# VH-VL binders against q9h9l3, part 46

Target 1, 176 residues: q9h9l3
Amino acid sequence: PRKMVAIDCEMVGTGPKGHVSSLARCSIVNYNGDVLYDEYILPPCHIVDYRTRWSGIRKQHMVNATPFKIARGQILKILTGKIVVGHAIHNDFKALQYFHPKSLTRDTSHIPPLNRKADCPENATMSLKHLTKKLLNRDIQVGKSGHSSVEDAQATMELYKLVEVEWEEHLARNPP

## First folded at step 19 (VH-VL)

Design y114
Fold by OpenDDE, fold request of step 20:
Structure y114 (fold): chain C 176 residues (1-176), chain A 123 residues (1-123), chain B 111 residues (1-111)
Amino acid sequence: as target 1 above (176 residues)
Amino acid sequence: QVQLVQSGAEVKKPGASVKVSCKASGYTFTSYYMHWVRQAPGQGLEWVGWINPYTGFELYAQKFRGRVTMTRDTSISTAYMELSRLRSDDTAVYYCARSGTYYYDSGPRFDPWGRGTLVTVSS
Amino acid sequence: QAVLTQPPSVSGAPGQRVTISCTGSSSDIGLGYEVHWYQQLPGTAPKLLIYENSNRPSGVPDRFSGSKSGTSASLAITGLQAEDEADYYCQSYDSSLEGWVFGGGTQLTVL
């Protein structure tokens, strides 16, 4: 019975044209939704686009932000050995430039039973916002302040819990 | 069509530095990680480190930290590995090898490999 | 020195089945990280043989198979052929070292 955590990351744009998605905030919650980690992270390169509308990241958040390599170490320490739940989690892991074992990864954007519960096509990629509204009757990512990675991570965990038993059984029969 | 072309053999004295290059072609250089692996004569494979050509992020094996530097020039799709303070036990064939950025992009498997660059360190 | 443990050598006659083991620890294979296998023919660079425990790249015959369980992985070769004579390496990731690791390599001799 491995411990389970949910992760959500916010990225900003770096590089000459701001096309590089760099980690700027990471939130990790446990099975109960308690925050285990929530830090602003300073990318190694100059931020060109804060993407505030989506990321919620502002310049002031970077003043005391944790350097990326330090944050990466802290995050990986938390994730190691855990079942990690996320939505479109490949984006988070890519931003971390890290490979978590497939067998210990749960992506709520690719769980057919979850889509089925939400009356969505099983093979469709639904947004976290949509699934959260449909299945939890909760609004996330609202307003103009940008996303809250803590709220998103909590929502992700709650969504997964709806299908945990069924999906874990499925994975046991069909290991990745 | 994916190919990694490495620089030629090097002969160095102890204490010197060597910089090996790996030019990538047949794919988008910045969409994959580049790893460096060495193999001493008659020995096994040893991972040296890797670099993300897109971000410039690099990570080295503990054994080489402080002595190895990995860089890239995206304009010519070339990765570089520089090893300083060379000693005799650094004599090896050094390989560059490509891996994906995530499981959807070929994952952490090393494919393909360069043909290797022999670095000989002798007094 | 290698983090993953392989037998130094294995041998078999043509047509036989051989198995190469790769033993890790709770910080690599045992932690769930995938295992990859490479074949290195004499005087050549390594070539990907098996990826993510049991998958074969294009061009690799189905007589090569991989499996993983617990802290160990295994490469099986059925219908052994002369051209299979090579060194074989397993590879995974070690969380404690924060890097990729290889086995010590296994020299396969076809008798």
Scores: ipSAE 0.938, ipTM 0.962, lowest interface PAE 0.5, mean pLDDT 96
Fold by ESMFold2, look of step 19:
Structure y114 (fold): chain C 176 residues (1-176), chain A 123 residues (1-123), chain B 111 residues (1-111)
Amino acid sequence: as target 1 above (176 residues)
Amino acid sequence: QVQLVQSGAEVKKPGASVKVSCKASGYTFTSYYMHWVRQAPGQGLEWVGWINPYTGFELYAQKFRGRVTMTRDTSISTAYMELSRLRSDDTAVYYCARSGTYYYDSGPRFDPWGRGTLVTVSS
Amino acid sequence: QAVLTQPPSVSGAPGQRVTISCTGSSSDIGLGYEVHWYQQLPGTAPKLLIYENSNRPSGVPDRFSGSKSGTSASLAITGLQAEDEADYYCQSYDSSLEGWVFGGGTQLTVL
């Protein structure tokens, strides 16, 4: 049986006008919500826009941040062979410049049974904040000082547990 | 139309370097990864490495680390692969190939491919 | 020797069905990484044939199909035609090598 982890990442703006999302923090938790990894990460190119209001990333966080290539290697070793749970998780994999197997990926923004539990349209892409409030009665991402990727990864794992049995059985019947 | 146009054939002596180019057109060059794959005469395909043209991040197959450098010039939508300290067994056709960065848009598949650049390393 | 193992050759008569196997390891196909297939006609560059195990890009006939199970993948070609004579390569990602890997290739001969 494969182990399961949850991941959440925070991005900063790089490139012209800061429009490219580059990885600046990554948090990984195990099934019980214990933190396996939580590091600030220095992108390989110049940061144009810290996006602090959403990312929580400030210039001081980058001073001792782990260089992207090293952090990517560390993160991928943790993810390898595991079911990885996230919210809009393909953006996280894009920032890691990595394609995790689809059969081992669980995206809480695209699970119809989870939307049904929240009384949301089955095929809608719902925010982590909304699902967490409706299903766990918990406020996350509070205020305008940025998200906590540890908090978000932990919430994502708890949300997945609500539908885990049903969804794993569905995926076993419908692999693609 | 999406197109990858590679530089012409090269003949080199052992110990020299070669730099192969791949000019992209018909798409946003910086939005997709570029891979390099080689094929020795009568042999199979061998992945050399890749570059993210936007960030410049590159990763090379272990066999080529220390001898290969992948770069790009975003102003002319062109990727480059340079292989140094050439040996006779580096004689091959070198292909560039594009892949997506996101499962919902092209994904990791290699499409399209350039027509290839023959590099011949003399005896 | 390639990381992914394919038979070096297969053959079939027009109209028949052939399959080409692609066997990996616990660090690539067996770890869950998807398999892609490429067709290389004589004297040409490879062309995408199947992606992410079983998907056909537009323009690829539905007589080509792919599947994956365990550490192996398979390409099936039904209704074999003369123009299918080519080399076929499987591809996946290998975590221990930290990179993309190809099968050794299979030469399909149409009799």
Scores: ipSAE 0.813, ipTM 0.914, lowest interface PAE 1.0, mean pLDDT 92
Fold by ESMFold2, fold request of step 20:
Structure y114 (fold): chain C 176 residues (1-176), chain A 123 residues (1-123), chain B 111 residues (1-111)
Amino acid sequence: as target 1 above (176 residues)
Amino acid sequence: QVQLVQSGAEVKKPGASVKVSCKASGYTFTSYYMHWVRQAPGQGLEWVGWINPYTGFELYAQKFRGRVTMTRDTSISTAYMELSRLRSDDTAVYYCARSGTYYYDSGPRFDPWGRGTLVTVSS
Amino acid sequence: QAVLTQPPSVSGAPGQRVTISCTGSSSDIGLGYEVHWYQQLPGTAPKLLIYENSNRPSGVPDRFSGSKSGTSASLAITGLQAEDEADYYCQSYDSSLEGWVFGGGTQLTVL
């Protein structure tokens, strides 16, 4: 079977009025939650809004951040050929400007068995914070100092493990 | 209607450069990637590279790195591809093609394509 | 040389079914990257025919279908018609080349 990793990214606002999301941090963990990658990333365009309340990104983090093109190459080397787990993960791939194979993508925001375990409607989009509280009895993304992408990636992997057997069997019968 | 209008045919000598343009209309130019694909006479399709028109971020096929530059002017919704140090085997029709940036919004497929720009390199 | 391998030509009579194969490698189709198909009528630009293995855009007849298995993909055309005479290209992403790749093209002749 293919190896599995989980990813989480933090975004800053670029473009007019800071409305476009650009990658500024990426964390990748393996199946056991060990950190494989965790870097601040300098977007290829001007940062308008650091979005620090959610991203945890401040101007000082950008001073020595890895340029986007280099970081993208490093990240894609890790992701290539692996099952990648994330939450609303296609936004992470969009920020990487990369299309990971759908057959190797697992999105904890859209897994009906996971929603069912959380006593949520199976077809609803649920936040990572909500699912983690309900199913792992943990509080993440606390306060206004920003999210920890390492913590979020680790939580995402643990959530997927709760439904991994059932969901992998489902996907084998229903290829995307 | 989404439309890609390319610049006219070019005739160049070996060693020269050529710059092909692709003007987009009918959609938000900065919300989609722009790709360049070439087709030598009687041959198949070859991907040259792409640009994100919003950020200016670009990636090129390894064969063209060091010889190709992709740029854009967002004020006129136009993408450009410049190929330098031309050789006779660069003779081809050069197409621009649009792709999405997100699976839920067009995805990676190339749609639409421009009508192509013939670049002829001969001495 | 094309990265994805397609037969150079196929032919069929009107009403018949034909299949066009597209064989990649462990760094493209075999890694799970989706396959897209384009139709190029004589003297025209390519046109999207099938995307993400099996999806048809609006306006493409349902007699065109796509599938993918292992390192290979297939385009099937049923009920062949004269207007189907064209060149057909498959496309995928290749991680080793770090970019988009095409098959060499298949010339379909309707007899």
Scores: ipSAE 0.821, ipTM 0.920, lowest interface PAE 0.9, mean pLDDT 93
Fold by OpenDDE, look of step 19:
Structure y114 (fold): chain C 176 residues (1-176), chain A 123 residues (1-123), chain B 111 residues (1-111)
Amino acid sequence: as target 1 above (176 residues)
Amino acid sequence: QVQLVQSGAEVKKPGASVKVSCKASGYTFTSYYMHWVRQAPGQGLEWVGWINPYTGFELYAQKFRGRVTMTRDTSISTAYMELSRLRSDDTAVYYCARSGTYYYDSGPRFDPWGRGTLVTVSS
Amino acid sequence: QAVLTQPPSVSGAPGQRVTISCTGSSSDIGLGYEVHWYQQLPGTAPKLLIYENSNRPSGVPDRFSGSKSGTSASLAITGLQAEDEADYYCQSYDSSLEGWVFGGGTQLTVL
């Protein structure tokens, strides 16, 4: 079986009015929750909005941040060939300007059995925070300091593990 | 209607540079990637590189690194590909082609294509 | 020079079924990346024919179909018509090259 990793990214606002979501931090953990990657990343464009309330990113974090292209290369080396688990993972991949094979992607925001287990509508898009609270009895993204991408990646992996067997069987019968 | 309109044919000498343009219309220029693909006479398709018009991020095929530069002007929804130090084997039709930024937005498939720009390199 | 391997030519009579193979490697199709197919009529730009292995864009007849298995993909054309005479290219993404790759192209002749 392929190795599995979970990814979570934090974005800042660039471009006109800060509407462009640019990668500013990326965290990757393995199946056991061990951190494989956790770096602040410098966007190629000027940051207009740090979105600190949510991203946790501050100007000081960008002083020694890894240039985007370098970071992207590092991240892609980790992701290549692996099953990548994330929550609303399309945002992460877009920020990376990267395409991961659909067959190797697991988005915990779109797994009906996971929602069912959390007593949520199967076709609803639930937040990572909500699912983590319901299924893991753990509070994440607490406080005013913003999100922890490591914590979020770990939570995402743990959530997936709850439905891994069932979902992998489903995907085997219904390949994307 | 989504359309990619490319600049006209070019004739260049070896060692010169050529800059081909691709003007997009019918869609949000910055919401899709722009790719460049070339085809030598009687040969197959060869991917040159791509650019994200929104961020300016670009990647090139290894073969063209150091000689190709992809840029864009968002104000006029136009992408550019410049190839320098031209040689005879650079003679080809150069296409621009659009792709999505994620699978839900047309994904990595190329659609549509420009009509191509013939670049002839001859002494 | 093409990373993906296609037969250089295939032929068939009107109404027949023809298949075009596309063989990749463990760093592209075999890695799980999707395959797309393009049709290029003589003197024209390529046109998207099949995307993500087996999906047809609007306007593409259902006699065109695509499949993928392992490191290979296949384009099938049933009810072959004279207008199908063209070059066909498969495409995928190669992680080792960090870029999109095309097959060498297949010239389809309708007899």
Scores: ipSAE 0.919, ipTM 0.952, lowest interface PAE 0.5, mean pLDDT 95

Design y114
Fold by OpenDDE, fold request of step 20:
Structure y114 (fold): chain C 176 residues (1-176), chain A 123 residues (1-123), chain B 111 residues (1-111)
Amino acid sequence: as target 1 above (176 residues)
Amino acid sequence: QVQLVQSGAEVKKPGASVKVSCKASGYTFTSYYMHWVRQAPGQGLEWVGWINPYTGFELYAQKFRGRVTMTRDTSISTAYMELSRLRSDDTAVYYCARSGTYYYDSGPRFDPWGRGTLVTVSS
Amino acid sequence: QAVLTQPPSVSGAPGQRVTISCTGSSSDIGLGYEVHWYQQLPGTAPKLLIYENSNRPSGVPDRFSGSKSGTSASLAITGLQAEDEADYYCQSYDSSLEGWVFGGGTQLTVL
């Protein structure tokens, strides 16, 4: 059996108009919610928009941030061979410019049993905040200070654990 | 239609450098990754590296690190591969090939391919 | 030198079934990374034949099929036709090399 981790990333805006989403923080937690990785990451290009209200990233966080390519290596080392759980995880992997095997990926934004449990349409894309509130009775991403990637990763893992047995059985019968 | 048009054949001396271009059309250049793959005469396919035209991020096969440089010009939807310190065993057809950025688009499959650029290295 | 191992050649008569194996390791196919297949006709660029283990792009006949299990993948061609004579390559990703890798290629001859 493979180990399971949950990931959440925060991005800032780079490029001429800040439209390029660049990885600026990555958090990885284990099955129990223990933090395995949590680092600020320095994009290769100049940051135009910190997107602080969403990302929680500020200029001072970049002073000692880990360069992207180094961070990418550290992150991939942790993820390799693991079942990786995330919410809208395609954004995280795209920011990492990495392809994790589909068979080892779990996206809580696309798990029909999870939506059903939350009394949401099975094929709808629900926010992490909504699912967390509905199923865990917990408020995340509160305030104007920005998201906490650790908190989001932990919430993601807890949500997945609610449907883990059912979903893993489904995937076993219907491999991606 | 999606098309990758590569520059013409090159003949180089050992120790020289070659820069091959790949112009993309029929799709949004910055929405897909560009890969470079070479094939020596009568041999198999060998992955050289890839670049994300949107971010400029590039990675190379270990064999070519320090000798290959991949760049792009988004204004003309063109990717470039430069190989330096050429030697005879660099003689090959060099292909550019497109892939997606994640599974929801095209994923890591290579499609389409350019027609290839023959690079001949000889004394 | 190829990371993935393919038989150098296979052959079959028209109408027959042939299979091409692609053997990887615990750091590529065995790690779960998808396998893609390409067909290369003589004097032409490779063409995508199978993607993500078993999917056919538009225009590829259903007599071509792909499968993956453990550390290996397989391409099957049924109802072999003369036009299938070509080189076939498997492709995957190797985590230890941090890059895409190809098989050595298999030359298919239609007798």
Scores: ipSAE 0.939, ipTM 0.962, lowest interface PAE 0.5, mean pLDDT 96
Fold by ESMFold2, fold request of step 20:
Structure y114 (fold): chain C 176 residues (1-176), chain A 123 residues (1-123), chain B 111 residues (1-111)
Amino acid sequence: as target 1 above (176 residues)
Amino acid sequence: QVQLVQSGAEVKKPGASVKVSCKASGYTFTSYYMHWVRQAPGQGLEWVGWINPYTGFELYAQKFRGRVTMTRDTSISTAYMELSRLRSDDTAVYYCARSGTYYYDSGPRFDPWGRGTLVTVSS
Amino acid sequence: QAVLTQPPSVSGAPGQRVTISCTGSSSDIGLGYEVHWYQQLPGTAPKLLIYENSNRPSGVPDRFSGSKSGTSASLAITGLQAEDEADYYCQSYDSSLEGWVFGGGTQLTVL
């Protein structure tokens, strides 16, 4: 059986008017929620908008941040060969400039049984905050000072565990 | 209509360098990756590397590290591959090919390809 | 020295079914990385034929299909036509080489 990790990333705005999302933090946890990786990452482009309200990223975090190319290499070594769980995880892989195998990818924003447990429409895209409140009775992403990618990765793993047996069986019958 | 137009054939001597261009049109140049793939006469396809035209971030196949440089000029939507210290076994057609950055758009597939640029290395 | 292994050639009569195999390793197809297929007609650049194991781009006939299992992938062509004479390449990502890899190519002859 494959080992499983959860990932969450925080983005800042680069490019014209800060509209392009670039990786500025990445956190990875194992099945038990222990932190395997948590680094601030310096984008290769000039940061126009730190998006601090959501990202939690401030200018001081970038002073000693790991350059993108080095961080990407470190992160991909952790992800290789593993089932990777995330929420809207395609955005995280895009920010890493990497395509993880679809057969090893688990996206808690697109799992119908998980939505059903939360009394949500099966095909709706629900926020991590909403699912965590409904199913784990916990509040995450509190306030306007930014998200914690460690907290979000941990919540994502706990949510996946609620449907893990059912969803793994579904994917075995229906390879992506 | 997405198009990749490559520079013309080149003849070089061993030890020289060559720089091949690939001009993109019909799409947002900085929103897609650009790959380079070569094909020696009568041989198969070999991936050389890729560049993210937005950031300038590049990765090269292990065989070419230290000899290849991939760059771009976003003002004219053009990607470049420069290969140095040319050897006779670098004689090949060099293709550029576009890939997506996102599964929900184009994904990792190479589409389209340029028509190729023949580089001949001879004395 | 292609990373992915393909038969050097296959052949079939018009109307027949042929398959082209693509065998990788535990660091590429075997790790789950998807397989893409390209058709190269004589004197032309490669063209995308199948992506992400089994998807056909618009304009590719449904006579072409792809599948993947374990460390191997397969391209099937049914209702073989003369215009299908070409070289066919499989492609995947290899984690140990940290890059994209191709098969050695298969020359399809329509008899």
Scores: ipSAE 0.811, ipTM 0.915, lowest interface PAE 0.9, mean pLDDT 93

